VH-VL binders against Sulfurtransferase Alvin_2599 (rhd_2599). Designs and how they scored, part 15

Target 1, 107 residues: Sulfurtransferase Alvin_2599 (rhd_2599), of Allochromatium vinosum (d3rpb9)
Amino acid sequence: MVNEIDSESLSQRLADTEDVLLVDIRTPAEIAQGMIPDALQLPMHLIPIRMSEIPKDRDVVIYCRSGARSYQACAYLMQQGYGRVLNLRGGIIAWARHGLPIVAPEG
Below, E stands for the ipSAE of ESMFold2; O stands for the ipSAE of OpenDDE; V2 stands for 0.75 times the mean of E and O plus 0.25 times the DockQ between their complexes.

## First folded at step 11 (VH-VL; framework fv_acimtamig)

Design g2 (from g1 with light chain A89V; at its last look DockQ between E and O 0.91; V2 from the best seeds 0.79)
Fold by ESMFold2, look of step 11:
Structure g2 (fold): chain C 107 residues (1-107), chain A 120 residues (1-120), chain B 106 residues (1-106)
Amino acid sequence: as target 1 above (107 residues)
Amino acid sequence: QVQLVQSGAEVKKPGESLKVSCKASGYTFTSYYMHWVRQAPGQGLEWMGIINPSGGSTYYAQKFQGRVTMTRDTSTSTVYMELSSLRSEDTAVYYCARDFYGSGSEGDYWGQGTLVTVSS
Amino acid sequence: SYVLTQPSSVSVAPGQTATISCGGHNIGSYYVHWYQQRPGQSPVLVIYYDSDRPSGIPERFSGSNSGNTATLTISGTQAMDEADYYCYVWDSSTYVFGGGTKLTVL
């Protein structure tokens, strides 16, 4: 079962300076239109070979556009022993609808 | 000008191993992941695995785990794929393919393919 | 574990729109990529990330992915489009190619 977090709760944890890593699994074209600040850019199709970049000793919130693809990514990572991954419910769309920060990617 | 040049065709016996090379040129070798894909005669494409040439980490299809090894040599910009305990069903054209991530709009690139025939 | 179902063949007249389906349970929750393989040649990526087109691929190639079906669409189909077409996904378990669809332009 995939653990989830909503935008309001994630925003509160970030405002409280909690040690949470965000991972954006969307495409470069999607990210170019905006991303959540400080997210690690890790395209979904490279998760199997890049999963070592995801820490096991912190909470990690994985997001995509709507939450559907990132739900699948979380399920896979949990099967691979990543017990602290969370799906951002509603993805960056829900995040944006709450008026939360979206930034341009670097480069 | 991106180019992936593979080693020549081989004939093998069951139980032997094959090792195919793929020499990359025209781009920064360590900036792109490399896939290996095979195609049996008259059949479709089958994914075998992926290597990060930066550091050499790999991820293999479950079907080939225990038989496949992918390596690279950054000094020659070459990736290798070795498949052991060959069977006649391993007869195929073997391709290296550069992943499309990081290429902007250019997409991917494939080697010319290497035919490996496994027969007694 | 994940099966991608493609029709074995599709036949269209020149100028028609060809559609090639790639069926999979909940495939809309993954990114689908499409390869073209002309006889005797290496595959070529024609669509990636569901709908993005590499430079050099004609605009008549397009892709979509929703629900249980991803679709490669070729409008104004030309003789040079005769090839095998494969969908390809990472399905949260493995990387999978569809079985391939032979497109014939008559």
Scores: ipSAE 0.765, ipTM 0.924, lowest interface PAE 1.2, mean pLDDT 93
Fold by OpenDDE, look of step 11:
Structure g2 (fold): chain C 107 residues (1-107), chain A 120 residues (1-120), chain B 106 residues (1-106)
Amino acid sequence: as target 1 above (107 residues)
Amino acid sequence: QVQLVQSGAEVKKPGESLKVSCKASGYTFTSYYMHWVRQAPGQGLEWMGIINPSGGSTYYAQKFQGRVTMTRDTSTSTVYMELSSLRSEDTAVYYCARDFYGSGSEGDYWGQGTLVTVSS
Amino acid sequence: SYVLTQPSSVSVAPGQTATISCGGHNIGSYYVHWYQQRPGQSPVLVIYYDSDRPSGIPERFSGSNSGNTATLTISGTQAMDEADYYCYVWDSSTYVFGGGTKLTVL
């Protein structure tokens, strides 16, 4: 079973300066419309070949639009030995609904 | 314009190896992932693997693990796919395909295909 | 292994709307891409990320994905649209193509 974290809890952890890596698996077009600050952009289909960019020794929160795709990504990573990955419940939609910060991507 | 030009058709015997090349031009070679996909005669498409822009990482379909090797040469803008221990079932047209990630609205691009016939 | 199910064939009269389905368990939780392959030609990406259309692909091509079914829709179908169409996904383990659908324009 995939572990999940809600927007408010994630926001609190980030505010407490916890060492959490955010991974955005959405499409470039979606990301262009706004992303969670400091998130690593990693398209879902490239996860298998870019896993080395995802640490195993720290908490990693993966998010998509609504949480459905990122849930599958988390499940895959768990099968690959990642024990500290979490799915952002509700995705960036929930994040935005809570009024939490969204920024334009760089580059 | 983006072009992927593959090596010519090959005829192989069972147990031999094939190595197909895919020369890329018209774009930044080191910025795109490359896929290999094959298609047996009259059959559907079958994904074989993917190689990252630098060539330092690959991910293969489980069916081909231990038998397939993908490499790339930056100096010649060429990607290679080698398949060993060939069987008759490996008879197919082999395609290289540039991943659409990084291309924006361009989509992806495919080579013209390389027919490899494996027959005793 | 993850399986994508497509109808073997679909027929449509010119000007009518063609619909090609791609079934897969919880396929809505994956991004689906669609390829067009004309006889003797290399595949061409016509839809990616469920509904995005590459430049040069006519607007009559559209895609959707939810639940257990992804759909490629071709409105105002033309003779040139006659081809095999494949859906394609990463299933969280490997990349999978559907079996393909032969679209015939009557």
Scores: ipSAE 0.734, ipTM 0.914, lowest interface PAE 0.8, mean pLDDT 94
ESMFold2 (binder alone), look of step 11: mean pLDDT 93; pTM 0.940

Design g3 (from g1 with heavy chain G107V; at its last look DockQ between E and O 0.65; V2 from the best seeds 0.00; counts 0 for: pae E 2.02 > 2)
Fold by OpenDDE, look of step 11:
Structure g3 (fold): chain C 107 residues (1-107), chain A 120 residues (1-120), chain B 106 residues (1-106)
Amino acid sequence: as target 1 above (107 residues)
Amino acid sequence: QVQLVQSGAEVKKPGESLKVSCKASGYTFTSYYMHWVRQAPGQGLEWMGIINPSGGSTYYAQKFQGRVTMTRDTSTSTVYMELSSLRSEDTAVYYCARDFYGSGSEVDYWGQGTLVTVSS
Amino acid sequence: SYVLTQPSSVSVAPGQTATISCGGHNIGSYYVHWYQQRPGQSPVLVIYYDSDRPSGIPERFSGSNSGNTATLTISGTQAMDEADYYCYAWDSSTYVFGGGTKLTVL
């Protein structure tokens, strides 16, 4: 079963300067509309080929638009030996609804 | 204009290996992932694998793992797909296809295809 | 393994609307792309990310995806639309093509 974290909890962890890596698996078009600050952009279909960029010894929060795709991504990574991945429940939609910061992507 | 030009048709025997090339032009070669897809005569499309821009990482379909090798040469802007231990069932047109999603492009491009016939 | 199911063939008269389905368990949770392939030619992307249309693709092509079915819709079907159509998706473990649908324009 995939572990999940909600927007408020994630925001609190980030505010506490906890070592958490955010991974945005949305499409380029989606990301262009805004992303969570400091998130690693890693398109979902490239996860198998870019897994080396995802640490296994740190908490990793994966998010998409609504949490559905990222849930599947977490499940896959768990099968690949990742035990510290979490799905952002509600995705960036929930994040935004809570008034949490969204920024334009760089480049 | 983006172009993917593949090597010519090949005839192989069972047990041999094939190696198809895909020369890319018209875009930044080192910025795009490349897929390989094949199509047996009269059959549907079958995904084989993907290689990253640097060529340092690949991901293959389980069906071909241990038998397929994808590489790329930056100096010649060419991607290669090698399939070993060929069988008659490997008779197909093999396509290279640029990854549109991972590269942030809304357009994907395909090579013209390479027919490889495997027969005794 | 994840399987995408398409009808083997669909027939429409010119000017009518063609609908090609792509079935898969919870396929609505994944992005589906559609390719058009004419005989002897390489596939061409006609719909990506469920409903986005590449430049150069006629507006009569549209797509949707929800639940267990993705759908390619061709309104005002023309003779030139006769081709094989494949749905395509990433299921978090591998890329999968549907079996393909032959669209015949009567």
Scores: ipSAE 0.395, ipTM 0.846, lowest interface PAE 1.6, mean pLDDT 93
Fold by ESMFold2, look of step 11:
Structure g3 (fold): chain C 107 residues (1-107), chain A 120 residues (1-120), chain B 106 residues (1-106)
Amino acid sequence: as target 1 above (107 residues)
Amino acid sequence: QVQLVQSGAEVKKPGESLKVSCKASGYTFTSYYMHWVRQAPGQGLEWMGIINPSGGSTYYAQKFQGRVTMTRDTSTSTVYMELSSLRSEDTAVYYCARDFYGSGSEVDYWGQGTLVTVSS
Amino acid sequence: SYVLTQPSSVSVAPGQTATISCGGHNIGSYYVHWYQQRPGQSPVLVIYYDSDRPSGIPERFSGSNSGNTATLTISGTQAMDEADYYCYAWDSSTYVFGGGTKLTVL
């Protein structure tokens, strides 16, 4: 079962300065149009070789555009022992619709 | 400018091991992931695994778990693929391929292929 | 085992549009990439992330992916497009190639 979090709940945790890592699995072209602040950029097709960059001892929120691809990524990571991953329900689209911060990628 | 040059063709017997080298040039070797893909004569492509040459971490296709080992030597910019317990169905052309991600133009590069023939 | 299903062959006349399908359960939730392999040569990436073209690939190559089908489309097909074409994806378990499609330009 993939655990999910909505944009409002995630926003509240960030406002409370909780230790949550965000992971953006979208393509470089999508990220160039904007991303959630401070997200780790980790393209979906490299997750199997790069998953060690994702901590197992923190809450981690994985997102894509709409939540569909990130749902699949979360399912995979849970099978690999990542018990604290959460899918951002509705992806960055829902995040943006709630008026939440979007920034340009670093570099 | 980017080149991947593989070791030459080999003939092996069942039960032996093969080790194919792939020497990279024309780019920063540790900045790009490397795949290994094989193709039996007249057949399609089969993915074998991927290596991060920066730290040497690997991820293998389940079919080859326990038989395949991928390594690298950063001093020579070379990736290696070793396949043990060879069978006749391992006869194939073996390719190294640089992942397209991170090039800025998202272009991939492939080695010329190494034919390995496994016969009794 | 995850399977990406391609037709074994497609034939088109020069200048016509070729369409090559890649079927997989819920493949629209993954990124699909396409490789061209001309006879006796190494493969070359022609589409990545469903629809993006690498530098140097002509605009007549395009791709789409939704539902259970990804599609490579070649408009204005030329004799030099005669090759085998493979779809490729990470399917949340493994990386897999489709079986390949031989494109013949008559």
Scores: ipSAE 0.609, ipTM 0.895, lowest interface PAE 2.0, mean pLDDT 92
ESMFold2 (binder alone), look of step 11: mean pLDDT 91; pTM 0.927

Design g4 (from g1 with light chain S29G; at its last look DockQ between E and O 0.91; V2 from the best seeds 0.85)
Fold by OpenDDE, look of step 11:
Structure g4 (fold): chain C 107 residues (1-107), chain A 120 residues (1-120), chain B 106 residues (1-106)
Amino acid sequence: as target 1 above (107 residues)
Amino acid sequence: QVQLVQSGAEVKKPGESLKVSCKASGYTFTSYYMHWVRQAPGQGLEWMGIINPSGGSTYYAQKFQGRVTMTRDTSTSTVYMELSSLRSEDTAVYYCARDFYGSGSEGDYWGQGTLVTVSS
Amino acid sequence: SYVLTQPSSVSVAPGQTATISCGGHNIGGYYVHWYQQRPGQSPVLVIYYDSDRPSGIPERFSGSNSGNTATLTISGTQAMDEADYYCYAWDSSTYVFGGGTKLTVL
């Protein structure tokens, strides 16, 4: 089973300066509309070949639009030995609904 | 304009190896992933693997693991796909295809294909 | 292994709407792409990331993906649209093509 974290809990952890890596697996077009600050952009289909960019020794929160795709990504990574990955429940949609910060990606 | 030009057709015997090249031009070679896909005569498309922009990482379909090797040469902007221990079932047109990630709205680009015939 | 199921063939009259389905378990949890292939030619990407359309692809091409089915829709189908169409997706382990659908324009 994939572990999940909600927007409020994630926001709190980030505010506490907890060492959490955010991974955005959405499409470039989606990301262009706004992203969670400091998230690593890693397209879903490139996860197998870019896994080395995802640490195993720290918490990693993966998110997509609504949480569905990132859930699958987390499941895959868990099968690959990642025990500290979490799915952002509700995705960036939920994040935005909670009024949490979204920024434009850097060009 | 983006172009992917592949090497010419080959005829091979069972047990031999094939090595198809894909020369890229018209874009930043080191910015895009490259896929290899094959298509047996009259059959559908079959994904073989992917190589990252630097050539330092690859990911192959399980079916071809241990038998396929993908490499790239930055100096010549060429990607290579080698398949060993050939069988008759490996007869196919082999395509290189630039991944659409990084291309914006351009989509992806495919080579013209390389027919490899494996026959005793 | 993950399987993407397409109808073997679809026929439409010119000007009508063609619909090609791509079935897969929880396929809506992944991104689906669509390729067009004419005889003797290399595949051409017509839809990627479920519904995005590459530049140069006519607006009559559209895509959707939810639940267990992705769909390629071609409105106002033209003779030039006659081709094989393949859905394509990464299923968290490998890339998979559907079996392909031959679209005939009557």
Scores: ipSAE 0.878, ipTM 0.947, lowest interface PAE 0.6, mean pLDDT 95
Fold by ESMFold2, look of step 11:
Structure g4 (fold): chain C 107 residues (1-107), chain A 120 residues (1-120), chain B 106 residues (1-106)
Amino acid sequence: as target 1 above (107 residues)
Amino acid sequence: QVQLVQSGAEVKKPGESLKVSCKASGYTFTSYYMHWVRQAPGQGLEWMGIINPSGGSTYYAQKFQGRVTMTRDTSTSTVYMELSSLRSEDTAVYYCARDFYGSGSEGDYWGQGTLVTVSS
Amino acid sequence: SYVLTQPSSVSVAPGQTATISCGGHNIGGYYVHWYQQRPGQSPVLVIYYDSDRPSGIPERFSGSNSGNTATLTISGTQAMDEADYYCYAWDSSTYVFGGGTKLTVL
């Protein structure tokens, strides 16, 4: 069972707390068009070798474009012992539809 | 220009180990992940594992767990793949390949391949 | 560890469109990449992230991925496109290649 969080709840938690990590698993081309502020850029195909960069002792929200690929990533990470991962329901599309902040990648 | 130059062909006996080198040039060695892929004669491609040259972390295909070791030497910009307890089924061309992540539109790059023959 | 299914061969006439399928349960939930391998040569990436084309790959190569099938499409197929083609993906635990498809241009 993959736990999920919607855009409004995530936005409120970011406003109220600092102890949530966002992970963007989209492609570089997608990220170049905009990303959620402060997200760790970790392409889906590198999750197996880069998962040690994801903490197990904090809430971690994984997102993609629509939530479909990040759902699969969350399922995998839970199997690997990551008990505090959550899928962003509706992905960055839903986030953008709620008028929430989108920034250019750092560069 | 990006180049991946692999060590030469080898002939091995069952039970021995092989170690293939892959020397990178023309780019920042530690900025890109490296895969190892093999291809048995007349057959398809088989993924073996991936290494991050920056810290040396690795992830191996389950089939090769316990037999494969991937390492790197940042001073010579070289990755290595060692496969132990060889069997005749390990006869293949072994390739190193630079992952496409971080390359913009360049895609990936492959070594020329190293033929390893395992026969008694 | 093999979970991606490709037809063993596809034949097309020059100038026609070739399609090569890559089947897997919910493969649309992952990114699929495609390699071309000409006889005696190392593989060449022709499509990555489902549909992106590396520079130097002709625009007649395109890709799609949804549901249980990813597809490599080659329009205006030329004799030089005759090769083996492999799909490749992370399948939720490991990286895996399809079995390969031999494209013949007759």
Scores: ipSAE 0.769, ipTM 0.925, lowest interface PAE 1.1, mean pLDDT 93
ESMFold2 (binder alone), look of step 11: mean pLDDT 93; pTM 0.948

Design g5 (from g1 with light chain Y88F; at its last look DockQ between E and O 0.91; V2 from the best seeds 0.86)
Fold by OpenDDE, look of step 11:
Structure g5 (fold): chain C 107 residues (1-107), chain A 120 residues (1-120), chain B 106 residues (1-106)
Amino acid sequence: as target 1 above (107 residues)
Amino acid sequence: QVQLVQSGAEVKKPGESLKVSCKASGYTFTSYYMHWVRQAPGQGLEWMGIINPSGGSTYYAQKFQGRVTMTRDTSTSTVYMELSSLRSEDTAVYYCARDFYGSGSEGDYWGQGTLVTVSS
Amino acid sequence: SYVLTQPSSVSVAPGQTATISCGGHNIGSYYVHWYQQRPGQSPVLVIYYDSDRPSGIPERFSGSNSGNTATLTISGTQAMDEADYYCFAWDSSTYVFGGGTKLTVL
């Protein structure tokens, strides 16, 4: 089963300066509308060949629009030996609804 | 303008290897992933694998693992697909296709295809 | 293995709306792309990321994806739209094409 983290918990962990890598698997068009600060942009369909960019020795939170796609991504990575990946429950939609920061991506 | 120009048709015998080339132009070669897809006569499309922009990483369909090798040469802007231990069932048109990631709204681009016939 | 199921053929009269389905377990949790292939030609991407349309593709092409079905919709179908259409996706295991759908414009 995929581990999940909600927006408030994630925000708290980030505020505590916990070493967590955020991974955004949404489309470039979606990301252009706003992203969670400092998230690694990694399109879902490229996960199999970009896994080396995802560390195994630190917590990784993967998110998408609503949490559905990132859940599958987490499941895949778990099968590939990633034991510290978490799905952002509710995705960036939930994140935004909680008034948490969203930024424009770097050009 | 983006162009993917593939090598010419080949005739092979069972047990031999094929190596198809795909020369890219009109874009930043080292910025895009490349797919290989084949299509047997009268059949549908079949995905074979993907290679990353640097050529350092590949991901192959299980069906072809151990038999397919994808490489790329930055100096010539060319991607290669080699398939060994050929069988009659490998008769197909082979396509290279630039992944749409990185292209914005441009989409992807396909080579013109390379017919490889495997027959004894 | 993951399978994407398409109808073998779809027929529409000119000006009518063509709908091509792509079925797969929980396919709505992945991104689906659609390719058009005319006889003797290379495939052309007509929809990617479920509903995005590449530049140069007519607005009459649209896509959706939810649940277990992705759908390519062609409104105001024209004779030039007659072709084979393939859905394509990466699931949590591999990349896979649908079996293809032959669209005939009557």
Scores: ipSAE 0.892, ipTM 0.952, lowest interface PAE 0.5, mean pLDDT 95
Fold by ESMFold2, look of step 11:
Structure g5 (fold): chain C 107 residues (1-107), chain A 120 residues (1-120), chain B 106 residues (1-106)
Amino acid sequence: as target 1 above (107 residues)
Amino acid sequence: QVQLVQSGAEVKKPGESLKVSCKASGYTFTSYYMHWVRQAPGQGLEWMGIINPSGGSTYYAQKFQGRVTMTRDTSTSTVYMELSSLRSEDTAVYYCARDFYGSGSEGDYWGQGTLVTVSS
Amino acid sequence: SYVLTQPSSVSVAPGQTATISCGGHNIGSYYVHWYQQRPGQSPVLVIYYDSDRPSGIPERFSGSNSGNTATLTISGTQAMDEADYYCFAWDSSTYVFGGGTKLTVL
């Protein structure tokens, strides 16, 4: 089973300054149009060779556009021993619908 | 101007190893991932693995795990693929291919292919 | 092990629309990429991330991916489009090519 978190709960955890890593697995073209602040940019098709960049000792929230692809990414990472990954339910679409921060990838 | 130039065709016997080179030019070698793909005569494409030339990290298809080794030499901008314990079913054209990530809208680039024949 | 299913061949008349399917369980939850291999040549990426087109690829090439099927569509098919076409994806267990589709333009 993939653990999930919704946009409002994630927003609250960030507002409470919890130590949570966000990972954006979308394409460069999608990210250029906006991303969640401070997310690690890690395209889905490179997860197998880049997964060492994802910590196992912190909560990690993985997101995509709608939550479907990031659900599959979370399932894979759990099978690889990443026990603290969570899927952002509804992806950045749901995040944006709640009026939550979207930033440009300028750094 | 991006080019991937592979080593020439080889004829091998079962039990030997092959080592194909792929020399990159016209771009920053360490900024792009490299795949290896093979194609048996009259067959489709088969993915073998991927290497990050920047640090040399690799990820291999399970089918080839334990037989395949991918390396690179940053001083010559060259990627290598070695396949050990060859069998007749390893007869194929072997390709290197630069991943499209980081290329903007340029897409990918493939080497010309290297035919390796393993005769019984 | 994991197989993406393509028809072995598709035949179209010049100017017609060709469609090439790539079947896989829940493949719409992954990104699908498409390669063209002309006779005697290395493969070339024609569609990536389901529907994006590299700058050198004609706009008559398009792609879609939903549910259990990804599709490459070539509108206004020309003789130069005669080639083998392969879908490719990472599907959370392996990187896999489809079996390939030979497109014939008569």
Scores: ipSAE 0.780, ipTM 0.930, lowest interface PAE 1.1, mean pLDDT 93
ESMFold2 (binder alone), look of step 11: mean pLDDT 94; pTM 0.950

